# VHH binders against o75319, part 20

Target 1, 181 residues: o75319
Amino acid sequence: GNHIPERWKDYLPVGQRMPGTRFIAFKVPLQKSFEKKLAPEECFSPLDLFNKIREQNEELGLIIDLTYTQRYYKPEDLPETVPYLKIFTVGHQVPDDETIFKFKHAVNGFLKENKDNDKLIGVHCTHGLNRTGYLICRYLIDVEGVRPDDAIELFNRCRGHCLERQNYIEDLQNGPIRKNW

## First folded at step 1 (VHH)

Design c3r (framework vhh_h_nbbcii10_fgla)
Fold by ESMFold2-Fast, scan of step 1:
Structure c3r (fold): chain B 181 residues (1-181), chain A 125 residues (1-125)
Amino acid sequence: as target 1 above (181 residues)
Amino acid sequence: QVQLVESGGGLVQPGGSLRLSCAASGFTFSRYSSYYLGWFRQAPGQGLEAVAAISYSGGSTYYADSVKGRFTISRDNSKNTLYLQMNSLRAEDTAVYYCAAKTPFYSRGYNYDYWGQGTLVTVSS
């Protein structure tokens, strides 16, 4: 069945753009079949995502989907003009080096192709928090040389929710820089 | 300057119908609008009651149990207008009806940002 993900309603649908970056984080959009279980103000479809981004005077150029499922929405539910990348990640564990590499490669490729515009990289997992925040912060630390605490603070402020998983926070603060981009 | 203006209220007999309109100015209804739109009502001596709502971009609708099957909410983005079609009206539907629009606030959370002045609906013999 189309059950709503646990705690999904507890999180803001979309954060704001992270200043100085091309990143924006959000929770997983839910396709139309989920809407029978939601009040209208709780609905957050793929279309709702693009509407909320546009209302911030921003434009998505890439979506990176970090969920370990395809039941919430299909790539076909997104505008054909926006590239979609699926990176299957398991919750609760720190993403492995191959996953981190795939994320960095996608981000670097997007930035090179979009140096003449200001389009955003949208990143989400189920809640748009732990896996999403980890990979965005990992990119900022490893590739852009941002201090770990600064990256985490920036993500928390812009997402409107703080990273919850202590193992993710510990890896970001004390883990090795991964030169895999 | 953002404004919501209701119209279409009036006196109607039980079992009758009315169509309320809410014209928006200062912002645009579109497939890409993040405005959450709804109708509320306040009967004499009572608090505000949510009547119906329509998602700003998902096409989902909500109705209070008291109006399900009788009222229909719709929007026309080309006319920047929200509608409430009220059928099979009852004396208990007598109230001032308000149009409201809501924009998400990431720093402050969610509240209704814009309200119309209301339109009176009286259901009486």
Scores: ipSAE 0.000, ipTM 0.107, lowest interface PAE 18.9, mean pLDDT 82

Design c3s (framework vhh_h_nbbcii10_fgla)
Fold by ESMFold2-Fast, scan of step 1:
Structure c3s (fold): chain B 181 residues (1-181), chain A 125 residues (1-125)
Amino acid sequence: as target 1 above (181 residues)
Amino acid sequence: QVQLVESGGGLVQPGGSLRLSCAASGFTFSRYSSYYLGWFRQAPGQGLEAVAAISYSGGSTYYADSVKGRFTISRDNSKNTLYLQMNSLRAEDTAVYYCAAGRHYTLPYSSFDYWGQGTLVTVSS
């Protein structure tokens, strides 16, 4: 059924653009059928996502969906002009090297094709926090050479919520660099 | 020292044009040091007002309603320079104009990290 994900209401719908990057993080949008379980001020549909991004004077050029389900919204609920990429990731465990490689490849391809604009890469999992924050920070550390603590601080500040999973934080701070893009 | 230096201010008649420049000294424009560049102004006896801002790639711009359609902000990262093209100038545009560089796109304009010393623009007959 149309079960609202646990703690979904606890998180801000959309973070802020991460300065010096093309990333913006958000929680999973919920299609119209979920709205019967939400107060008007709690609604966050695909349309609401694009309205909130526009209100920040930003424009999405790509959405990367990290959820392990397709029940929350359909790609067809998104504007036809915005590419959508699904990377199935399981929660709780650090994403594997194949998942990290797919994410890096998608980001690098987008940046190469969008050199002449400032369109954003929107990244979400269920809460837009742990899997989302891990993969964004992993990209910044491995590809951009950002120090782990700086990447984590930047993500936490811009998302408006701190990474919660200690195993993710530990891997970012002390784990090996993945050279597989 | 690390600083921003404005130039191009002066006296101009109503309806005239000026182009302000802001050059980085002691540092280079980058996605981290100068993601957001902006112009601010302070008229005599008034508070600081945000005029225009531009993101690193130039893809995102902001303009105050009072200048929208008359002013154009642009940047050249290869020359470490920010510009403000001011057209159709009015007496109300008389102010000291400051450039500023910010690392944090999400912060209020008052949170910019680096500020220039200002350049005076006087619009008078």
Scores: ipSAE 0.000, ipTM 0.120, lowest interface PAE 16.8, mean pLDDT 85

Design c3t (framework vhh_h_nbbcii10_fgla)
Fold by ESMFold2-Fast, scan of step 1:
Structure c3t (fold): chain B 181 residues (1-181), chain A 125 residues (1-125)
Amino acid sequence: as target 1 above (181 residues)
Amino acid sequence: QVQLVESGGGLVQPGGSLRLSCAASGFTFSRYSSYYLGWFRQAPGQGLEAVAAISYSGGSTYYADSVKGRFTISRDNSKNTLYLQMNSLRAEDTAVYYCAANRYPGYSKLTYDYWGQGTLVTVSS
């Protein structure tokens, strides 16, 4: 159904671009059918997402959707000019190596194809926090050589909310670097 | 014009100490322009080696294994200056030392945006 995700209203819709990267994180946009359960100031549709990013003088070149469902919005709700990639993640669990490598391959491919522009990679799960923050930080640590605490600090600051799941934080700080293709 | 200028190099005996400074002009040290500031060195006949790096807040530092426990990196954003305190110097530390600024949060030399001209450090008896 059109049930609003738990705690969804508690989070800022969209964060700031993470400086020195192409990443921007946000919570899941909700299609028009959800608006009957939201006050006007609470609405965050796919259109609202693009308006808010434009207000920051940024533009999206890719959306990576980490939710385990397709009920919140559909790819056809997005502008046809912006690629959409679905990577199903179950939440609560640290993403498995296959998921991590899919994310890394998508990011690397986008960056290779977009080296002549400054378009952003938009990443979201339900709240744009735990799975989203984990995979962005994992990329920065494993691919870019960022120290775990710096990656986490940068994500938390730019998202406007701190990573909440201790198992995700522990894996980022103390877990192994993933090297498989 | 953007410029990084190193100073403090010179001749020192093994076991001695030096403090290198790197002053920036044409831009201000910030989390957006210089998330990491670093020191690199190149010994005669060798490639460029990363020595140390420090994040904007100072909360994260990197040191090469060869200098760990001997060198300390620090930055003063208000003075637009990066420092490297070098203690217990060895003949193997002889090199031209370069400072560099990176707005990207990583240690790779390939992501550093601005580089100084270098300052020579010679450690010999």
Scores: ipSAE 0.000, ipTM 0.168, lowest interface PAE 13.6, mean pLDDT 86

Design c3u (framework vhh_h_nbbcii10_fgla)
Fold by ESMFold2-Fast, scan of step 1:
Structure c3u (fold): chain B 181 residues (1-181), chain A 125 residues (1-125)
Amino acid sequence: as target 1 above (181 residues)
Amino acid sequence: QVQLVESGGGLVQPGGSLRLSCAASGFTFSRYSSYYLGWFRQAPGQGLEAVAAISYSGGSTYYADSVKGRFTISRDNSKNTLYLQMNSLRAEDTAVYYCAADYRLYKSGPTYDYWGQGTLVTVSS
């Protein structure tokens, strides 16, 4: 069905590139069938996503979709030149170690193959906030050695919204480092 | 250009109710100009405390533990007005109440850069 995700309108469509990284976070794009329930200024289709990235003078090289559904848009709605990776991630619970490993592997692989350009890794869940922010921060902490509070602050500032789930924040600040690399 | 004006403060007895309003001008309540709106208070001899916050659509709300179940935040985007309904008031709710807006059009992040002048709420017989 074409039900607008709960609270989806509450979130800015696209954040800014996180300086010193290749990450940019956004909320889930909604295909045209959802637009009857949205005002023109509320629409955020896959096309709108790429227009907004372009307006920031950035270019996407990979999209990582963390939603646990296929109903919001199809990979075919994206430009054929942009790889799409689906990592089914359940909301509310801290992502498990296998999910964290898959995310890290995808990011590291992209970075190795894109040394000669500045293309971005676009990451989204439904709101582009909790699962998205957790996995990006987890990568920065575990792989890049960033202090947890610095990673969270950088994500919050660039996304334009603060991580909301206390269990995610607690795991990032005080949980174990996942040494998958 | 951005202006916030609180109203509705005054003297109220313990157990009473009061409704605060915050009228905005110079911008429209939208996801780009006022994504988060909030109420803060400063009690005599205490620091500034976040009381409640509400997102653009009203779908996300925050309440301080001290006010949960007693206070309700709401917004009317068509009237550019933010409200705080205060029920079961206690002496410890005595404070100057400020509304604040995240003016988002050219800012990133949920930061409260725009503040009203404040309205005094006194809970006393």
Scores: ipSAE 0.000, ipTM 0.117, lowest interface PAE 18.0, mean pLDDT 84

Design d1 (framework vhh_4orz_3)
Fold by ESMFold2-Fast, scan of step 1:
Structure d1 (fold): chain B 181 residues (1-181), chain A 118 residues (1-118)
Amino acid sequence: as target 1 above (181 residues)
Amino acid sequence: EVQLVESGGGLVQAGGSLRLFCAASGFTFSSYDMAWLRQAPGKRREWVALIYSGGSTDYADSVKDRFTISRDNAKNTVSLQMNSLKPEDTAIYFCAAYDSRGYYLDYWGQGTQVTVSS
């Protein structure tokens, strides 16, 4: 089944680059087979993603896919020049420490290898909001030393939607710093 | 020349019914998936119903159990039976053909206006 994810149409396809970082967040792109159930104005394919990033005068250097499924699009639907990383995460629960460390390791590795350019790390889950926002904010807090409320406000502003899950927000504000990545 | 011509729209009272038709020409109709989409005043277009070349159907949650899509391959027509109409169904309704191999929207019709009064 090519069922459109619940509430997927409610979210802006792509946010803005988070200033002072290499992050940009977006909702999951849907491969062309989903377009039979979408109006043209609702379409957001992998190609549409790259076109929208280019329209912002930005360039993707890495995509981190946080969904627990591969039904929405295939890595082969992306340009071969852009690395793709899958980190399987389940919704509703705060990501575990292993998942957080995998995310941090991928981000740090990208930044180390891309010192000579300004390419972005694109991060998405299904809606590009809760799991995506949590992991980006967790990175900023734990690695970059950003204050939790500042990280959350920056993400919300740039994504164009506020983090919705209170347990995620609570963990970011009051949870322990995950010292290792 | 590919052509899709919608008809059957009109003014109807809430709870009423309308049947829309789309006459297709210029392509091998039986090989294409056919859909109905709508656009309400001041809103973006939304997908309503889809009928596959094989006859299977899918519906948007907002119209499920109220609308029925069907096709007649001998006449190159697709139709949408709309029952229990609500004021929120007021929109221009469009017919579209999908290239099933490419999974792309192939062509849009010009639309037919449906207005549901309360």
Scores: ipSAE 0.012, ipTM 0.472, lowest interface PAE 9.1, mean pLDDT 88

Design d1b (framework vhh_4orz_3)
Fold by ESMFold2-Fast, scan of step 1:
Parts: sequence; C-alpha cells; structure tokens
Structure d1b (fold): chain B 181 residues (1-181), chain A 118 residues (1-118)
Amino acid sequence: as target 1 above (181 residues)
Amino acid sequence: EVQLVESGGGLVQAGGSLRLFCAASGFTFSSYDMAWLRQAPGKRREWVALIYSGGSTDYADSVKDRFTISRDNAKNTVSLQMNSLKPEDTAIYFCATGEYYSGWPDYWGQGTQVTVSS
C-alpha cells in the first residue's frame, strides 16, 4: 500500500553526519509509487537520499533499515555498491538486547572493513528519530564510552529533531551498559 | 484492503501445545515480514515472534525454544506453533505486518484468545 507514514512530512529528510563518528540519520525514503501523494518538494526517494548525502560532501557505505516493513522502498532501489542491512524493530519499546547486539555487530564489522575510507553508516527507522537515535546513542555509550547526555545532545543536534520517547531517553541515561559483546 | 485473520486459540493445560494460524490478504504477502504479538490482561502488547520475508526468524526471550513461527507464501498464511505452554502465556495473540507511527505494525488482526490453566 501507498499509505504515507503518519507525521513523516514533519521531519527533515536527512540529518548531518555526527562529528567524531561514522553515523548519519534520516527518515525512511519512499519509492516512486508514493510520489502521487506528495508535492514535489516533499518527495524523498532513495535517489533523493543519495543526492542529499552527496550535497553534504559525504558518501554512504552502509544502510541499516530499522523499520518493521518492506513497503516503503526495495533494496533494489539502492545503488549496487551500498550494502543494505535490515534489523527488524518494533517501535514504542526500547529495543531488546539481541537487537542491540545485532546493531553493534553490524557497525563494528563495517568499521573494521572500512578503515581506509570515510564512508558513512546511514541509519533509519520511519522518522529517523526514536529507534534510530536510541541505537546510535546506545552504540556510542556502550562501545565508544560517550557520556549518555553527550550522545543524546549530539544526535539531537545533528538530526535536527530531539528524541521524543521518554522510555528511550531513560534507558540511555540510566540503563545497564551491555559490555559482553 | 489489508486483512489479517487469526485462528487456533483456545484453552489448554500447562505443558500443552496450540498452533495459531493467520490468513493474510490484500498485499504481496511474500514481500512482507510477519509477526505475532500478544497482550495479557492489564499488560501492554509485546512482540513474540517474527519471520522475515527471506525466511529467517527472531523470538522474544520469553518464548525462545518453545515457539516456532513459520510461513506458507503459496497460501498467504503465517503460523505460530506453541509448545510447553505456561500460565504466563495467557494472552490475546495478534498477527501483524507493516509499520505504524512510533514503530508498531501498520496492520494487525482482531486477535485470538489463548488461555493456559495450571
């Protein structure tokens, strides 16, 4: 179905690279079948994503798709040179430890294989905010030793929107550090 | 019109088994991830099991090794085999697909009641 995600138009398509990291966050791209329900200036297709990243003088090396669905775009709509990874997440709830592990493992693997370049890890859920921000911040806190408030501030500033879910914020600030990965 | 219709719920004794079915229509079933969620009385809905369009599966820790999710793309059905049932598995079970704002599935059925007595 061609149903546009609720409040999808309220969010900036793509944020800025988070300085000191390889992360960039964005909202879900929508394939051409959705364009009939969008004004030209509201369109954000997979092609539009890559154009906007290039306009920032950046290059994507991996896309991590955190959405629960395959209806918004197909991996085949992405350039052949950019790996695509699906990590299924349901919103409302803080991602479970297995999901957090999958995310950390994917990021660590990318960084190990891309030591010789400066390509970015693009992360998105539907709005590129709550699930996306949680997992990026969780990685920075648990793996890179960033203070929780600093990770959250960095994400909020670079995404251009603040994390909205109090349960996600509370887990980041007060939850256990998963050090056994 | 996306439709999801659950069946197979019922009353079972602790240690018993049930198999839930979900009949899906109105979308390209083989291209979508399918999930089971449950809601116990007075509790929030929680995710239970997931089967990706490619066939791989994930389970909540509470049901891992006891429940098995499977799909039949030719019949547009997803199933949940529930073994070693416990009283705490008592809930309404929902078949789900897609995405909602804040990440809940776009679509789920009316649910099927599972009651496990001790």
Scores: ipSAE 0.000, ipTM 0.187, lowest interface PAE 11.6, mean pLDDT 86

Design d1c (framework vhh_4orz_3)
Fold by ESMFold2-Fast, scan of step 1:
Structure d1c (fold): chain B 181 residues (1-181), chain A 118 residues (1-118)
Amino acid sequence: as target 1 above (181 residues)
Amino acid sequence: EVQLVESGGGLVQAGGSLRLFCAASGFTFSSYDMAWLRQAPGKRREWVALIYSGGSTDYADSVKDRFTISRDNAKNTVSLQMNSLKPEDTAIYFCAAHLDYGTSYEYWGQGTQVTVSS
């Protein structure tokens, strides 16, 4: 399927780096076959992603793809120098503990192996908002010790859109800290 | 062919020590992150320790300060030194290999049994 995801056009393609972290959030890039349904200014291909990151004077070192599909783009559409990690997450549901652990493990691994550079961890779901914001905030709260409200505010400001799903917000504010397996 | 072979498991009294070994073959060992996971009867596998291809390490809270993971790239081995063992450490211990932040562990060993008596 070549259908543009619902409301995909309503969101900014790429947010800003979250200060004090290595995270940057964006919506799902769409491979070239989707461009026939997009105006030139609406296009956001894998190539466009890397161009927009460079325009911010940033560099990606890892992409974490949280979508539950392979239809939007292929890992082969990314530069060979940038690792790609797929973590299948179902939309609308708070990610389970196994998913949270996989995300934390990938982030910790990247940070330890990239101490000598300032490369970013790019995280996206379909809109780069709810699943993306949840997992980034969960990491900041559980691993970095950030206050839940501060983590959410930082993500919202840098992404340019506020987390929309109340169940995600509720879990971040009042849910338990997820420890390692 | 790709193989991960664990050894060093056995029976030990609480407070004792064991050292587990994992011998790897059939892949470029130095490029892989190596991990130890364990599974007690009736429970899911849980992650215990990880050593990245670059040499950095991570530990589960339950084993921190008691277990030490290390690797020898010249010998294609990863080891887990287990000190101050507790009955709750009783499990089958698995060696697993992960390439550069992939979605899952690509290679697994068969496991080695560790039993800690009270």
Scores: ipSAE 0.000, ipTM 0.114, lowest interface PAE 16.6, mean pLDDT 86

Design d1d (framework vhh_4orz_3)
Fold by ESMFold2-Fast, scan of step 1:
Structure d1d (fold): chain B 181 residues (1-181), chain A 118 residues (1-118)
Amino acid sequence: as target 1 above (181 residues)
Amino acid sequence: EVQLVESGGGLVQAGGSLRLFCAASGFTFSSYDMAWLRQAPGKRREWVALIYSGGSTDYADSVKDRFTISRDNAKNTVSLQMNSLKPEDTAIYFCAKSFPYYDSSGYWGQGTQVTVSS
């Protein structure tokens, strides 16, 4: 049973903090039971995630998990001091308005309660790319007023991989601003 | 069991005021963000107002400066003061337990009907 997600090894484990924001994107961490299927240099556990964030001189204050499964790791695998939010999103579909709303509210709530620190919001789906990039860019466009192409470029550069799904890119560039935020 | 019970809705003339109440039970109220949402017939639910566990507030643009959200942690209640009501505010209003960062789902109450006549 513990199959490695398709193409998971093709992506960098964790990106860089997106300058001017509190966002950092990464691929899904895999709990210890997956390590028998990985070479040592391919391992990326929840512990490895926190070590890599610390190596960048950053600190996580919230993890938002966008995967449609709970099989990769459990909230109990994370430090008790870091809040965890699960938003179930189906791959390849543009997230619906309710999902976008939940994401924006979680981000705004974190920022309101963390005004006096510089902790990051970590966001991931399976590869930390399409669903992750869409929701981060959607927030920057709708809430922060960033131009769509600038948001996409910033995400691509900091993640180290370009958004792949054309329907996501199309919605970001030409879709309506969601007034819920 | 988590319970949210809304009250205070009714019929009011345009320009009038109403105050909505939500009584919460079954969870540690002071630790959760609380929200008000509304749904008009044939339309999507829309968010109206949010009060964070820390006391800060946010409002949808359509209700800014007209609506005020507040909470009373001693009584486990969240309230929505609605002033300068417009026919466009006609909807069923729902109290929502805005989920903490650990919880992926919120709980919504039965709702209270607000009707604003012109």
Scores: ipSAE 0.005, ipTM 0.221, lowest interface PAE 11.9, mean pLDDT 85

Design d1e (framework vhh_4orz_3)
Fold by ESMFold2-Fast, scan of step 1:
Structure d1e (fold): chain B 181 residues (1-181), chain A 118 residues (1-118)
Amino acid sequence: as target 1 above (181 residues)
Amino acid sequence: EVQLVESGGGLVQAGGSLRLFCAASGFTFSSYDMAWLRQAPGKRREWVALIYSGGSTDYADSVKDRFTISRDNAKNTVSLQMNSLKPEDTAIYFCAARELYGSYFDYWGQGTQVTVSS
């Protein structure tokens, strides 16, 4: 169906760049066909995403889509100049080590390719919160050596919403560090 | 069907040049990182050059300043220009494709032989 995701309207469309990183988090953009169910001020299409990031004086260099579906928008709905990477993740469960490795590998590859610019890695799941926040924080903890509570606080502040799933928070705070393979 | 077909290999004297080509079909070429890897007799396969979907390039230290990787998205082709060839460059050269920033190469060609004589 052409229905909006549950609670999607409850979340801010786009957070702010996480200072000291290349990450920016947002909720899933919805292609034009969803706009009949949205007030004008609720619309958040792929084009709206790029406009909102531009309003922050930022530029996207990569989108990482963590949803387990393609129904909300297609890669073709994005500007051809911005790479799109799909990592299928299931909600509610902590991403497995293979998924964490794929995310870290993609981030590291982007940073090497973009060392001479300041372009951002945009990360989203359905709400841009739990799976998104988990993988960004996991990267900061495991690769950048950030303290778990500091990573979570930084994400929560910049996203404008706090991580909600206790299993994700518990894994970040007390789980093992997943080193690069 | 996905295919990567290499060409341009051959025998060349040390100090010479060769250009390898890889023709790709069956996938969205422009969205993939493309690479050249090689395997010398009795040795492990090693990465040589990578061109990201965005056009940036990376090279193994052993080939820096001698090899140049390039791509033509309109023709679904990736090329490797090899200059100042050394006997130690003798290997089977493989074209490989990985999804953007992927953790492994999804597709591989069968390889093309490059022999550099002293």
Scores: ipSAE 0.042, ipTM 0.471, lowest interface PAE 5.3, mean pLDDT 90
Fold by OpenDDE, second read of step 2:
Structure d1e (fold): chain B 181 residues (1-181), chain A 118 residues (1-118)
Amino acid sequence: as target 1 above (181 residues)
Amino acid sequence: EVQLVESGGGLVQAGGSLRLFCAASGFTFSSYDMAWLRQAPGKRREWVALIYSGGSTDYADSVKDRFTISRDNAKNTVSLQMNSLKPEDTAIYFCAARELYGSYFDYWGQGTQVTVSS
């Protein structure tokens, strides 16, 4: 239950806002029960997430959790003012059309309801990299018409780590489009 | 207030030509990359052409050698010369602007309809 995810310590906890977007990516925060297995400087809790976002002079308006487990933290660990959305997303394989659609729908809904502010959509999987990067890029490519290489480069630069999975990269660059409605 | 206003769209026969224009205002035009995108019915929005703030250009494979993007920083305009038009080019064409390479587009026009008949 409280096993630290593999390679979790290797990734920056929080990226930067993607310029021109409302997206920010981060690795999964870990609830308090994990702290006993971490050095103080390695700890990254839900509270730490919000502190780091504030340090960037930003504010989270939505959290989209793409992990395929619920053992890392509880929605109750988050402020009540920030909605939490779970989209169970299997790792290492390209998300299916349903998952992609759910993600797009959530993002579009948020943007529609948050036109009067500049709050961010926080997206994470385990490392906040591959699944997270794919879905964000898929949105930018399919919905906003961003060139695939530009979307990938923007995500990588802002996250501080590059997408690692070749199947994700290939699908973004050359894969079929997905319906937006 | 930022504005991007497209013009020049219309109906044309296959093999014909059109020239689209976009007039920009309300931002430092010369510092932005300018792009044309299009969206056909039932399809996703896609890249057509991009001209960077430095003047270099990029094109979608489907329009390469047929379309030419250009900009006039003195007039705050971007143009798209479309030659050898095909029915597949039928779409709403949008003018867009972005500040940084690889970044999300900051500003969008309302679009102009281009229809190519067979």
Scores: ipSAE 0.008, ipTM 0.242, lowest interface PAE 10.5, mean pLDDT 92

Design d1f (framework vhh_4orz_3)
Fold by ESMFold2-Fast, scan of step 1:
Structure d1f (fold): chain B 181 residues (1-181), chain A 118 residues (1-118)
Amino acid sequence: as target 1 above (181 residues)
Amino acid sequence: EVQLVESGGGLVQAGGSLRLFCAASGFTFSSYDMAWLRQAPGKRREWVALIYSGGSTDYADSVKDRFTISRDNAKNTVSLQMNSLKPEDTAIYFCAAGWDYTPSYDYWGQGTQVTVSS
């Protein structure tokens, strides 16, 4: 179905690159079938995503899609030059250790294969906020040794919206560091 | 105007079953996560079951394998099938609508009473 996700229009389409990292966060792009319900200035298709990234003088090297659905756009709507990874992530609950491991593994693999360039890892869920912010911050805390409050503040500033889900914030601040498998 | 209206509550003996319904109006139902929460006498509200807009489900450990949540997007309805009911399941049951990326549920119903006798 082509129903616009509730509150989707409330969020900026794309954040800014998180300085000192290869991450950029955005809300889910919507394929052309959704455009009948959107004003021209509200449209955010896969093509619009890549145009906005280019406008920031950045380039995507990987997209990680955290939504638990394929209804918003298809991988085929993306350029063939940009790998797409789907990690089905159920909302509301803090992502489980398997999901966290998959995310970390994908990021580590990308960074090893892209040492000679400055391409970005684009991460999104429906709003590009809670699941997206949690997994990016979890990576920065567990792998890069960033202080939880600093990771959260960096994400919030660069995304242009603050993490909203209190259980995610609590886990980042006071939860256990997840061991890399 | 947004409304969530629960129905199907009542009195049932331990080991029995009830099905609760929640009729939704005034918002884009298919885009929302729908939940059932309950409040027992003298206790805080506790989450019971959730069905995401995409159709996946989650359950509290206390009701897992006994309760089943489902939704009908064509009718704007969410339901909770409650089997093997226990006296501890006695509570007012609330329907709520929200998103996995919001800090709380956006919309709540008034609740429906479920009483399980021993």
Scores: ipSAE 0.012, ipTM 0.212, lowest interface PAE 8.5, mean pLDDT 87

